VH-VL binders against Sensor protein CitS (citS). Designs and how they scored, part 30

Target 1, 196 residues: Sensor protein CitS (citS), of Halalkalibacterium halodurans (q9rc53r339to534)
Amino acid sequence: AQTHEFSNKLNTISGFLQLGKIDEAVDFIQKERKIQQEWIHFFIERVNDPTVSAVLLGKISQAQELGIDVDIDPSSQLLTPLQERQQELLVTMIGNLLENAFDALLASGIENKKIYISFTDMGDDFIFEVEDNGPGIPPQLMESIFEEGFSTKEGTHRGFGLALVKKAVHELGGAIFLEEGELGGACFVLTIPKHE
Short names: E, the ipSAE of ESMFold2; O, the ipSAE of ESMFold2 at other seeds; V2, 0.75 times the mean of E and O plus 0.25 times the DockQ between their complexes.

## First folded at step 17 (VH-VL; framework fv_spartalizumab)

Design r2 (from q2 with heavy chain T30R, light chain R60L; at its last read DockQ between E and O 0.66; V2 from the best seeds 0.82)
Fold by ESMFold2 at other seeds, look of step 21:
Structure r2 (fold): chain C 196 residues (1-196), chain A 121 residues (1-121), chain B 113 residues (1-113)
Amino acid sequence: as target 1 above (196 residues)
Amino acid sequence: EVQLVQSGAEVKKPGESLRISCKGSGYTFRSYWMHWVRQATGQGLEWMGNIIPIFGKANFDEKFKNRVTITADKSTSTAYMELSSLRSEDTAVYYCARGRKYTGLYLFDYWGQGTTVTVSS
Amino acid sequence: EIVLTQSPATLSLSPGERATLSCKSSQSVLYGSNNKNYLTWYQQKPGQAPRLLIYWASTLESGVPSRFSGSGSGTDFTFTISSLEAEDAATYYCQQYYDTPPTFGQGTKVEIK
């Protein structure tokens, strides 16, 4: 099934072609491919773990199809080898945090949907931040968002993603908090000790 | 308004240690990386390290890794930098600076007034 | 680490003149994933801390006068003061924040005759 952003990209290409603007259509296609090559280059240079790289690349592609602009701070790095359990749980945490951001942004009326990611391993911990420009989380709900079954969505959806993140981070001896961010939405920051 | 206020000027002897405070106000101190940058007389600016106060986790430039300690006290919104085994080459003005997030972790939008440190025999 | 080289070292001009400062990077600071240049310009007046003027090479920080501007991409960057005022006497630094450690140029001192 086609996404909102994928459909919009196809409509843009079709529009150029219908107007006889072949060069503009080709230029649009080339820019999209260049962006994907730049992400692959970033991950090869900055992220040594191929599993984490694949998950982030997949989420970036998913975000593009959903019309969400994902940016990773260029100074980010994850060069320290991950233990197998760290890798498994980190993938779970990153995936669920990004899905939470996708859900919040898609439910909003915000036109310019953004997610910002940063991470570093320069010190004794792995530190990650995931921020969106969505509606954010009211302070009175901040602890509730990590409870099993919590959801602000209508319907029968059972929200377990953030509860899994909290459980995963605690298993690794780390911590996660909802902090102030620059984009005005939710800003999750987490830390994982390298050696425990 | 965001303000970063540092401790006063110091005169030190070689071999001593230096400890500078930086109190942040007008923003959520614990949420943003705090950086330390120094400037020797007539020289350029040099990044030393940073800390994310919500976790109290610090990073250091390789050059300073074994001599610098960076800490933060969330309850007083104050970051600290300590430089040990001082030499005359450590004579500089030391700044704290706040990093941003989306616009850049190493984009320093607010700076402390600077702490002049002189290391001489 | 990325080395930034500024020129000229000193620029001495009269009020109303245009100042043009150069910053050259040893490696590109253009982030292809978002097409932004991670280069910043700071103003430092004597006895004061640096003040952020421009980020992403050309975006003016809030509250900074419009006579200041930045341009360039990749490895070559220019900072311009369109019409110098007396209070613009300062040393100007470029800084990259593309890669760690962040690094600064050696500065260009702008003097008002």
Scores: ipSAE 0.873, ipTM 0.937, lowest interface PAE 0.6, mean pLDDT 90
Fold by ESMFold2, last read:
Structure r2 (fold): chain C 196 residues (1-196), chain A 121 residues (1-121), chain B 113 residues (1-113)
Amino acid sequence: as target 1 above (196 residues)
Amino acid sequence: EVQLVQSGAEVKKPGESLRISCKGSGYTFRSYWMHWVRQATGQGLEWMGNIIPIFGKANFDEKFKNRVTITADKSTSTAYMELSSLRSEDTAVYYCARGRKYTGLYLFDYWGQGTTVTVSS
Amino acid sequence: EIVLTQSPATLSLSPGERATLSCKSSQSVLYGSNNKNYLTWYQQKPGQAPRLLIYWASTLESGVPSRFSGSGSGTDFTFTISSLEAEDAATYYCQQYYDTPPTFGQGTKVEIK
């Protein structure tokens, strides 16, 4: 029943797009996701890659359910076409960085949980930043956080996310660093060359 | 305390190039975007471009794309701006300014003292 | 590009008076996703660098005297000095950071008689 309703909504969106009715597709999405209408307008204007847009919008929705406030710098843009491999690996990197931020914030006692995202393609590289207001990464662990199986938590938490990010960034010829941020938690910044 | 210290005033002739330095101290220089903004008489303030020093990657406003180069040296915490093929219209005070992150990448919270450049002939 | 227009060009007032400066934007700088206006106010004295006073249209920067304030939303913004002091003689600029390139108003010069 729920699966049938979801499939019908996807078919409706696809139908509008196949007919070249982009404004109608946007209207339909807005009606089904009123809480997210402002985010949908942001992504239509600022992000040309539909897969990256879908991942970010899904993570924003997940964050809202978890009581985490996600903000994307309004000057962010990703208008340059991504190669298929870049898209695949970028989705993996964004997803894992946000997943780690969610886990850190949920395990902490931090009130007013926040994540800040920025990205730009204004220059020769795609540059992304993900920052949270959680507990951050102790200096002693900075090199270890990218190792397979690493976790700072006890329990059933899987520790492969940041290792996958490091591998993906390296494959694309980019770099990732843990830098100082404004929110006081972890601040990951990465770059990916536009040209191979 | 955060400080941005720029190189001294310059007098140039049309067709020459200028190079201005901006040394940042009191904060983690490599982590924050450094911006360049100029102020010409009667035109107000105008953003020229920026750089993120950890990667050494720069962005430029379209008006300056073919004449401006922005670089950074993490080891000396110094950013540089070069403007080539100078014209009289390039006479201005040139500022470096630090951007924030969460509060806004293009929110300029600390400014250098400014470098007065006069292009005359 | 987003154009910011300030008025008046010059404001000449006596100490203790209230100064009111306007900044109008050609496009909205209200970010609907977080309901913040990406508009700043700077103070610049002759021969000095700009000083950040207010961000997000109404949030006072640390260390800035409380007589300074900002208000407005969307396209219309106001900067107020509640009781002018001699040291407030300066040019005041608004700046948007909603979209690239960031842009500035042409300034309002405040003179103390």
Scores: ipSAE 0.880, ipTM 0.937, lowest interface PAE 0.6, mean pLDDT 89
ESMFold2, look of step 17: ipSAE 0.877; ipTM 0.934
ESMFold2 (binder alone), look of step 17: mean pLDDT 92; pTM 0.943
ESMFold2 at other seeds, look of step 17: ipSAE 0.873; ipTM 0.934
ESMFold2, look of step 18: ipSAE 0.860; ipTM 0.935
ESMFold2 (binder alone), look of step 18: mean pLDDT 92; pTM 0.945
ESMFold2 at other seeds, look of step 18: ipSAE 0.870; ipTM 0.936
ESMFold2, look of step 20: ipSAE 0.858; ipTM 0.931
ESMFold2 (binder alone), look of step 20: mean pLDDT 92; pTM 0.943
ESMFold2 at other seeds, look of step 20: ipSAE 0.872; ipTM 0.938
ESMFold2, look of step 21: ipSAE 0.859; ipTM 0.934
ESMFold2 (binder alone), look of step 21: mean pLDDT 93; pTM 0.945
ESMFold2, fold request of step 23: ipSAE 0.872, 0.867, 0.866; ipTM 0.937, 0.935, 0.934
ESMFold2 (binder alone), fold request of step 23: mean pLDDT 93, 92, 93; pTM 0.945, 0.943, 0.944
ESMFold2 at other seeds, fold request of step 23: ipSAE 0.873, 0.869, 0.868; ipTM 0.938, 0.933, 0.935
ESMFold2, last read: ipSAE 0.871, 0.873; ipTM 0.937, 0.937
ESMFold2 (binder alone), last read: mean pLDDT 92, 92, 92; pTM 0.943, 0.943, 0.944
ESMFold2 at other seeds, last read: ipSAE 0.872, 0.872, 0.871; ipTM 0.938, 0.935, 0.936

Design r3 (from q2 with light chain N34Q; at its last look DockQ between E and O 0.57; V2 from the best seeds 0.78)
Fold by ESMFold2 at other seeds, look of step 17:
Structure r3 (fold): chain C 196 residues (1-196), chain A 121 residues (1-121), chain B 113 residues (1-113)
Amino acid sequence: as target 1 above (196 residues)
Amino acid sequence: EVQLVQSGAEVKKPGESLRISCKGSGYTFTSYWMHWVRQATGQGLEWMGNIIPIFGKANFDEKFKNRVTITADKSTSTAYMELSSLRSEDTAVYYCARGRKYTGLYLFDYWGQGTTVTVSS
Amino acid sequence: EIVLTQSPATLSLSPGERATLSCKSSQSVLYGSQNKNYLTWYQQKPGQAPRLLIYWASTRESGVPSRFSGSGSGTDFTFTISSLEAEDAATYYCQQYYDTPPTFGQGTKVEIK
């Protein structure tokens, strides 16, 4: 159930109202609005590109509706200006990596669905990591996940998304790899040179 | 068991360069950031920089103003830190430390044994 | 950058006593979207590297005895050793990992008398 977490929140509010506990309902609603404001403050402070900010905020909102907990490492930053082509392709890569993680988690039986994101521009490259706590990638598929048209019938990854990410990162002179993650699922890490 | 083993103690003169190695074992070396932290007598612990070994890309604290170079050799699972133009205030114990991911990039769960460096005339 | 101030500088106690250490941050290290404090405690014995004890302010690392605990939120944090043992003689550091560069407190030395 893609809307299970949101529906549970509405049921909680309705329950408080049905019991005449108006203060509790208001407190619950205010906590949800506070969380949204904290994401907005994070992006204003840490991400200087409005297009990348909008994509990430949109994906966080989508994850909330899907019952997926998204965490961005608080030390993340993207303050260096992006060239126009870098911005376009980075948006595509971030979007596809997150959609891949959503698909893997929704196909799984895992109750506490999580995605972890980190990014930095402290050095000469932009570096991004996206990790989920899903089923991961079987060893026999690791070489093929970036191939055009790759998918599993009931599996974790579907369609052309990862092939598009690999092509985009290579156009920008960067690289993408799978790493072992702390959460036990897939962990994609990519790098893009700031110049060249 | 995760282990980080550093090169031995060194005595240096001002103006020389320092190069310390840190060999990681018991884990996938390329999957975790490696950090360098030093501890000067009377100054406490100070983060110097890090590297993501799978790409060999490093970041540095601005305080070291291009004096620090950090590299990694994936084939030997070894990270290196070089500090140039040494001064007496660079006298410290230098540590490598492994970062986490989800629990925090700058959460250091395993540390090398430390390399004592003395800079004196 | 975020400054962490620890107190006291030195704490001399007998075995079995409760040790209480303070760490104050110049800025909040509470990540509100996750309701987690990005504050860590390390133990460093003489001649040894630091050892991770507690992360997220209050979560014990695996294998850390339950006599070690952490509490606090935002800017004010406390580390407690509930019943001091001889092997607990060490310097204890707090560290924030909320923002770059990560920064450490100056340490609290715990001595057994």
Scores: ipSAE 0.846, ipTM 0.916, lowest interface PAE 0.8, mean pLDDT 89
Fold by ESMFold2, look of step 17:
Structure r3 (fold): chain C 196 residues (1-196), chain A 121 residues (1-121), chain B 113 residues (1-113)
Amino acid sequence: as target 1 above (196 residues)
Amino acid sequence: EVQLVQSGAEVKKPGESLRISCKGSGYTFTSYWMHWVRQATGQGLEWMGNIIPIFGKANFDEKFKNRVTITADKSTSTAYMELSSLRSEDTAVYYCARGRKYTGLYLFDYWGQGTTVTVSS
Amino acid sequence: EIVLTQSPATLSLSPGERATLSCKSSQSVLYGSQNKNYLTWYQQKPGQAPRLLIYWASTRESGVPSRFSGSGSGTDFTFTISSLEAEDAATYYCQQYYDTPPTFGQGTKVEIK
């Protein structure tokens, strides 16, 4: 039911944008959600896909309610049209990576919780990065975190989320890795070829 | 300590290709974008492109897209930039520079010593 | 692309004097969602690579002496050396990292009389 309501709101926003009615889309978003005008204008300018925009906006709102500070690098852009399957799987990957970060941060007990996101389509691939300032991933667990059913006892990562991300990225011919992050936590980076 | 060490100075003729290496040490090479920036004598700085070494995927400024190739070798922690069909206008000092993440992808915190390239006939 | 214009082109001062450098951006580099200005200042001494001094317009990089500071927002930015030392003779560049491609100002050369 929430899926249909979410889709209906996205269709309304998409309708305004497709008709070139940017001000009307902004007004709708402000009245229906407490999303800051700056975020809405960023996504309209930098992200051509309304589904990806809505997922990111929703996650920013969720993070706010959880006391998590989310930032997206201002140079980020996603202007290249996504194929339908790319969009579907990318939404799944973004959602699961951010939920993983939320869970890790909430379990960590740190006061100043942060998530950093960047993405680009400047080259031949779509490249996404999600970093948190949580506890990070021990090196001995690096391969295991993507396995189906992986869970740490009282841990920050549970269930099947990262396994779904790895499966999705590989279906699209891409790859995902953990990197060293500037914030000291986990830093997931993925790439998806635009053309196989 | 973080260090970026570039290959030595080169003298080239018009029409030749330039290839510069940049070896990173003192940090996890694959975790940071590597950028290439050039500076003609007495001129400002100009971004040319970058690479994300974990994937070996590069991006280029539109001005250079048809002449520049950027690669990385994870096993040697070395990035490479090649500029083809050289002209006298390509005479410059070429730098590699490391980008940050949270602070900014295009914030350059460590720079190589520079490689002076002279293109003359 | 975003054009950065620095002034003056050259600034000649004596040791101990206050140096004030300007950088004007053709577009705002203020990222409203985080209220941060994506502008950086570098120092470049002759024959050397640039050195990062200031990021986010006013945040000093670690290890940079406190006499260096930055201020401003949106399109107008100022870099200050509070008490000029002989080793500060260099060219100073502003750079925006708000949008791609990142771009640099043409530089302000600071000379010690």
Scores: ipSAE 0.846, ipTM 0.915, lowest interface PAE 0.8, mean pLDDT 89
ESMFold2 (binder alone), look of step 17: mean pLDDT 92; pTM 0.943

Design r4 (from q2 with heavy chain A58T; at its last look DockQ between E and O 0.89; V2 from the best seeds 0.86)
Fold by ESMFold2 at other seeds, look of step 17:
Structure r4 (fold): chain C 196 residues (1-196), chain A 121 residues (1-121), chain B 113 residues (1-113)
Amino acid sequence: as target 1 above (196 residues)
Amino acid sequence: EVQLVQSGAEVKKPGESLRISCKGSGYTFTSYWMHWVRQATGQGLEWMGNIIPIFGKTNFDEKFKNRVTITADKSTSTAYMELSSLRSEDTAVYYCARGRKYTGLYLFDYWGQGTTVTVSS
Amino acid sequence: EIVLTQSPATLSLSPGERATLSCKSSQSVLYGSNNKNYLTWYQQKPGQAPRLLIYWASTRESGVPSRFSGSGSGTDFTFTISSLEAEDAATYYCQQYYDTPPTFGQGTKVEIK
């Protein structure tokens, strides 16, 4: 079965060809192959956990379909083996933080949508940062964004994601906070102890 | 304007410890990693470690891991670096530096004025 | 860890001349995922802290005069001062921030004759 991402890439190539932009179509194909190889190389070298790698690769692909440019800081590393529960909850936290960023960017009307990710296990904790260049979180909502069921009246599915992140990080003995980001949107940072 | 202001010069003997402060102002102190970098007189720069102040979590270069402690006090927007078991080779100027985010965690956009530390008998 | 080698060690020039500094990396600092080179140039005047001039190999930091520029990719990088001014007397360092630990070149001292 075809993925939605694959079909969108074929539509883009077809669009260039239908417009007579052959050089642009060739460049697109070459770029897509190189980008995929570069992300695979990054994850082989920097991320030892195949489940976390798969989630991040999947979210990068999803972002590409949505027209969102994702950067992972090249110094990022996750080389320490994860315990089973750490892996399960980390996947949940990463997935929900990225879905929250996607939703905020798609609702924003910002044309050059960006997400920045960094992570490290160089010290005694796993530390993750996820930043977008969206509208950010209004100060009056900052204390409530982690509450169960928080959402706008229409965005019910989004209302569970950040509450799940808060519960997951707490179960692992960690913490999550909102920071000011360089991109001007929301910047979530979390830490998880490697050991109790 | 972003400013990083460090504590003053120190003269130490081998085996002692040094402790340097770095007060950040003009930005949200807890939102950026603070790094420590040293420079022996007339020589290159060497990264020692960092701290994320909101959590107080640290990373260190392997060569300093057993001798360096880095802490932060959020209420005073001040980071501290302590280097123990000093040797004459630790004579250097010690800098704190602020990292960025999107443009690079290890891109140092603002530096403290430096703290000269001399280790001699 | 990534070793950066700068040349020349010292460059002595007159005002108005072009200064050209080299930085060579022991391995590529080109991040294929975004096609950016994670290479930075700093200026350090005597008795002062380093000042950020160039990041991503060629992007000038805000407030840095246009006479400063950077170029290159992968392992070979060049920093240029197009018309040297007296205030440019300093030591210039390249730094990679592609991998941990971040590392610095040994510096090129630019002197005004």
Scores: ipSAE 0.856, ipTM 0.932, lowest interface PAE 0.6, mean pLDDT 90
Fold by ESMFold2, look of step 17:
Order: structure tokens, then C-alpha cells, then sequence
Structure r4 (fold): chain C 196 residues (1-196), chain A 121 residues (1-121), chain B 113 residues (1-113)
């Protein structure tokens, strides 16, 4: 859990300080912040939209607090300017896909929680993928997961946010699919035409 | 077992087009990107482009984007690459290759056997 | 575009010898966010397609013999065959997959004397 991970880090820092190892304590703190700086450098280079960057950085920080390892494919890029409506809806879609992945992983009890993200604008569309290593989506629910009001208190099924994602994608003239992923959980892929 | 099977060797004249097929089996074809990479005789490897089969959307190296077309037929699990306005410099072995996801979109874990294309006047 | 330069162009070695191949990248391929180097080594035997051997600079693909290894970080990478076998006669390519377009080194041909 997040509480245990944070407490372990504080105990490590306290241990260094109690042993008089000030340089080691400082080094430990700096390494924990290095990950945030590396993500900022990635977004400056690969993502021209500051709102999308802020949302992704916020979700990465949230994942770290939850003990979830987030990876973004280094070849990802979003350099093409987004129209105002595309930006607004894309932020909503990314946020909901990631929140659903968080919820599925936290409910699952899986020890090594992972989320993989990729995106590209090299072609005529913006393309996004979000994959987790959670339990996935049972076949009998695959048609239902995009329906408004869908939810379950039993396990890892994704609820109201996916209906919003599907409506947002449709408004932008795109599509969303559920694929098999390399990590063994759910893998959502979506595409949005650049021209509205 | 994952297999990528390509169409046979071709001999072309400058100005013609080539079209190569790549049939994937032993995996879910629509879940992985399919890439095209070529190798001129005695030379290194050069990425040309890819397709995301679930949507039929493509990405291309800028060098090829005005001459290359990549498509996929999901019902036959087959990708196609067409290169137009051929030149003698396009003489090469052309490969399809499957990308991964988490491990890397441009990490090529399975390759077709290659299609030798000769462009000569 | 990231340029990969391999050396030497050709190695001619006897069975049992250690082969050491170098790949130098014009830009770092170390992804600071996960501390992985996005560099791959392929083997291409004469008349065959490339075969994936090493990814993330040092991780062996499943089914690859342990005599093949990779090391290095950032811009400088090494591929080693610890005890060369006759079947290892091939051209070896490094490839980066950190940035698009993915690019390959020009290859190192390993020959058996």
C-alpha cells in the first residue's frame, strides 16, 4: 500500500540521519525527486500540449503514491497542436482510462502493479494506448463496459468513466477498442482523427 | 507459434510498383503493430513504416511517406506494403516485423522470411 | 534521427574465442523515467531474417543462449559472444527504439576462421 511505501521511505531517511549519514539521506531524497524531473523532461520533449502534460504528470504522481509503476513508451509523441475541443475531451479520456486502471489494480491485490501508456501523432490520427497488468475484463462484460451506469462492487470491472470515454471518442469521430495486451490485463486503444 | 509469412521474390522495372504481403499467425493479429523494414544488398536495415491493424492507421518514415502505402486485412490477418515509383536503389530484401507493446513498440520480436525485390532496367 | 555506429566492421575469429562488438549512439538512449536503455541486438545469419537476441541493452530474449550478452548505457554499448561457435557466423546489428524513426547500426560481420 501507499501508506507503507511512504513510511518505508521516511524510515530510511530517518535511519540515515540517526546514523549521522547526512549525505546519504540527501542523496536518497534527491533520487526520489529525480523521477519527477525525468518525466518533466520527457513531456517537454515529446508533448507540446501543456494541459495534456499536466494531466499525465498528475496521474504519474498519483500512481507513485499508490505504488503503481507507470511506463510511457519513450517513442511516444504528441507534437501536433490540439484543437480546443480535442484537448478538452482527450484530457477527460486519458484521465478516465487511467483512473479505471488504478481502480482495477488496487482492487486486485496484484503485487507488481504496472500501467503502460503509448501515444503517437505520426500519422493522420492521434492514437493512444493504456494497458495494465490487472485481471483484465471478463468476456461476458466486454459489451457492457462502455454503457453509462455500468459498475460492479465485485472486482476489477470499469464503470461510469468508460461510457464517458466512448462518448468523447465518438464526438471526435474516433474509435476505442479493447485489445489483448503484453502485460496480461486490459489494453484500451483509441484513435482520434486530427481533422475535425 | 508466431509466424510471419511473406509473398515471393519479385523483379521490377524502374517506375513500377511493388506489393508485398505478410500473413501473421499464432497470435492475435490486431493486437500488435506490424512494421516494414528493408535491407539493400550488403547494407544495413532501414525502417519504412508500420500499421496499427485494429484501426488500419499507419506511420511512415518521412523518406518514404509519398511512395509507401501500408494496409491490413483483419479477416485474413495479412498486412500489405506497396512501394511506388521504384528506382534501382529500391533493390532490397523487404521484411515485415512484429512490434511489442510494453517492451517497446519498435522492438521487433518476430520477422517474416523476407521478400527479395530486384529493380533493374 | 539517432545514428548508431558499430565497430569493428568485420571480426574474424576462431571457435572458442570471445567476440566483442561495439555500438555507439549519437544521442543517449537511456530513458531516465524507467532507467532502461532502449537498445537491441539482432543476429542475421546469411540468407535469413534478423533474430532478436538482446533488448533493453542487456536482457536476453527467451531461448537465446547464455553465451550472448549485452552491456553499456547511454551512448556506448557492447555485445559479447563469450565462446564463439561455428553457428554464430552472422552479421550483428544494434538498433535503438528510444525515438522514431527506429534506426540500426551498419552491422558487424562475425566470421569463423
Amino acid sequence: as target 1 above (196 residues)
Amino acid sequence: EVQLVQSGAEVKKPGESLRISCKGSGYTFTSYWMHWVRQATGQGLEWMGNIIPIFGKTNFDEKFKNRVTITADKSTSTAYMELSSLRSEDTAVYYCARGRKYTGLYLFDYWGQGTTVTVSS
Amino acid sequence: EIVLTQSPATLSLSPGERATLSCKSSQSVLYGSNNKNYLTWYQQKPGQAPRLLIYWASTRESGVPSRFSGSGSGTDFTFTISSLEAEDAATYYCQQYYDTPPTFGQGTKVEIK
Scores: ipSAE 0.841, ipTM 0.925, lowest interface PAE 0.7, mean pLDDT 89
ESMFold2 (binder alone), look of step 17: mean pLDDT 93; pTM 0.947

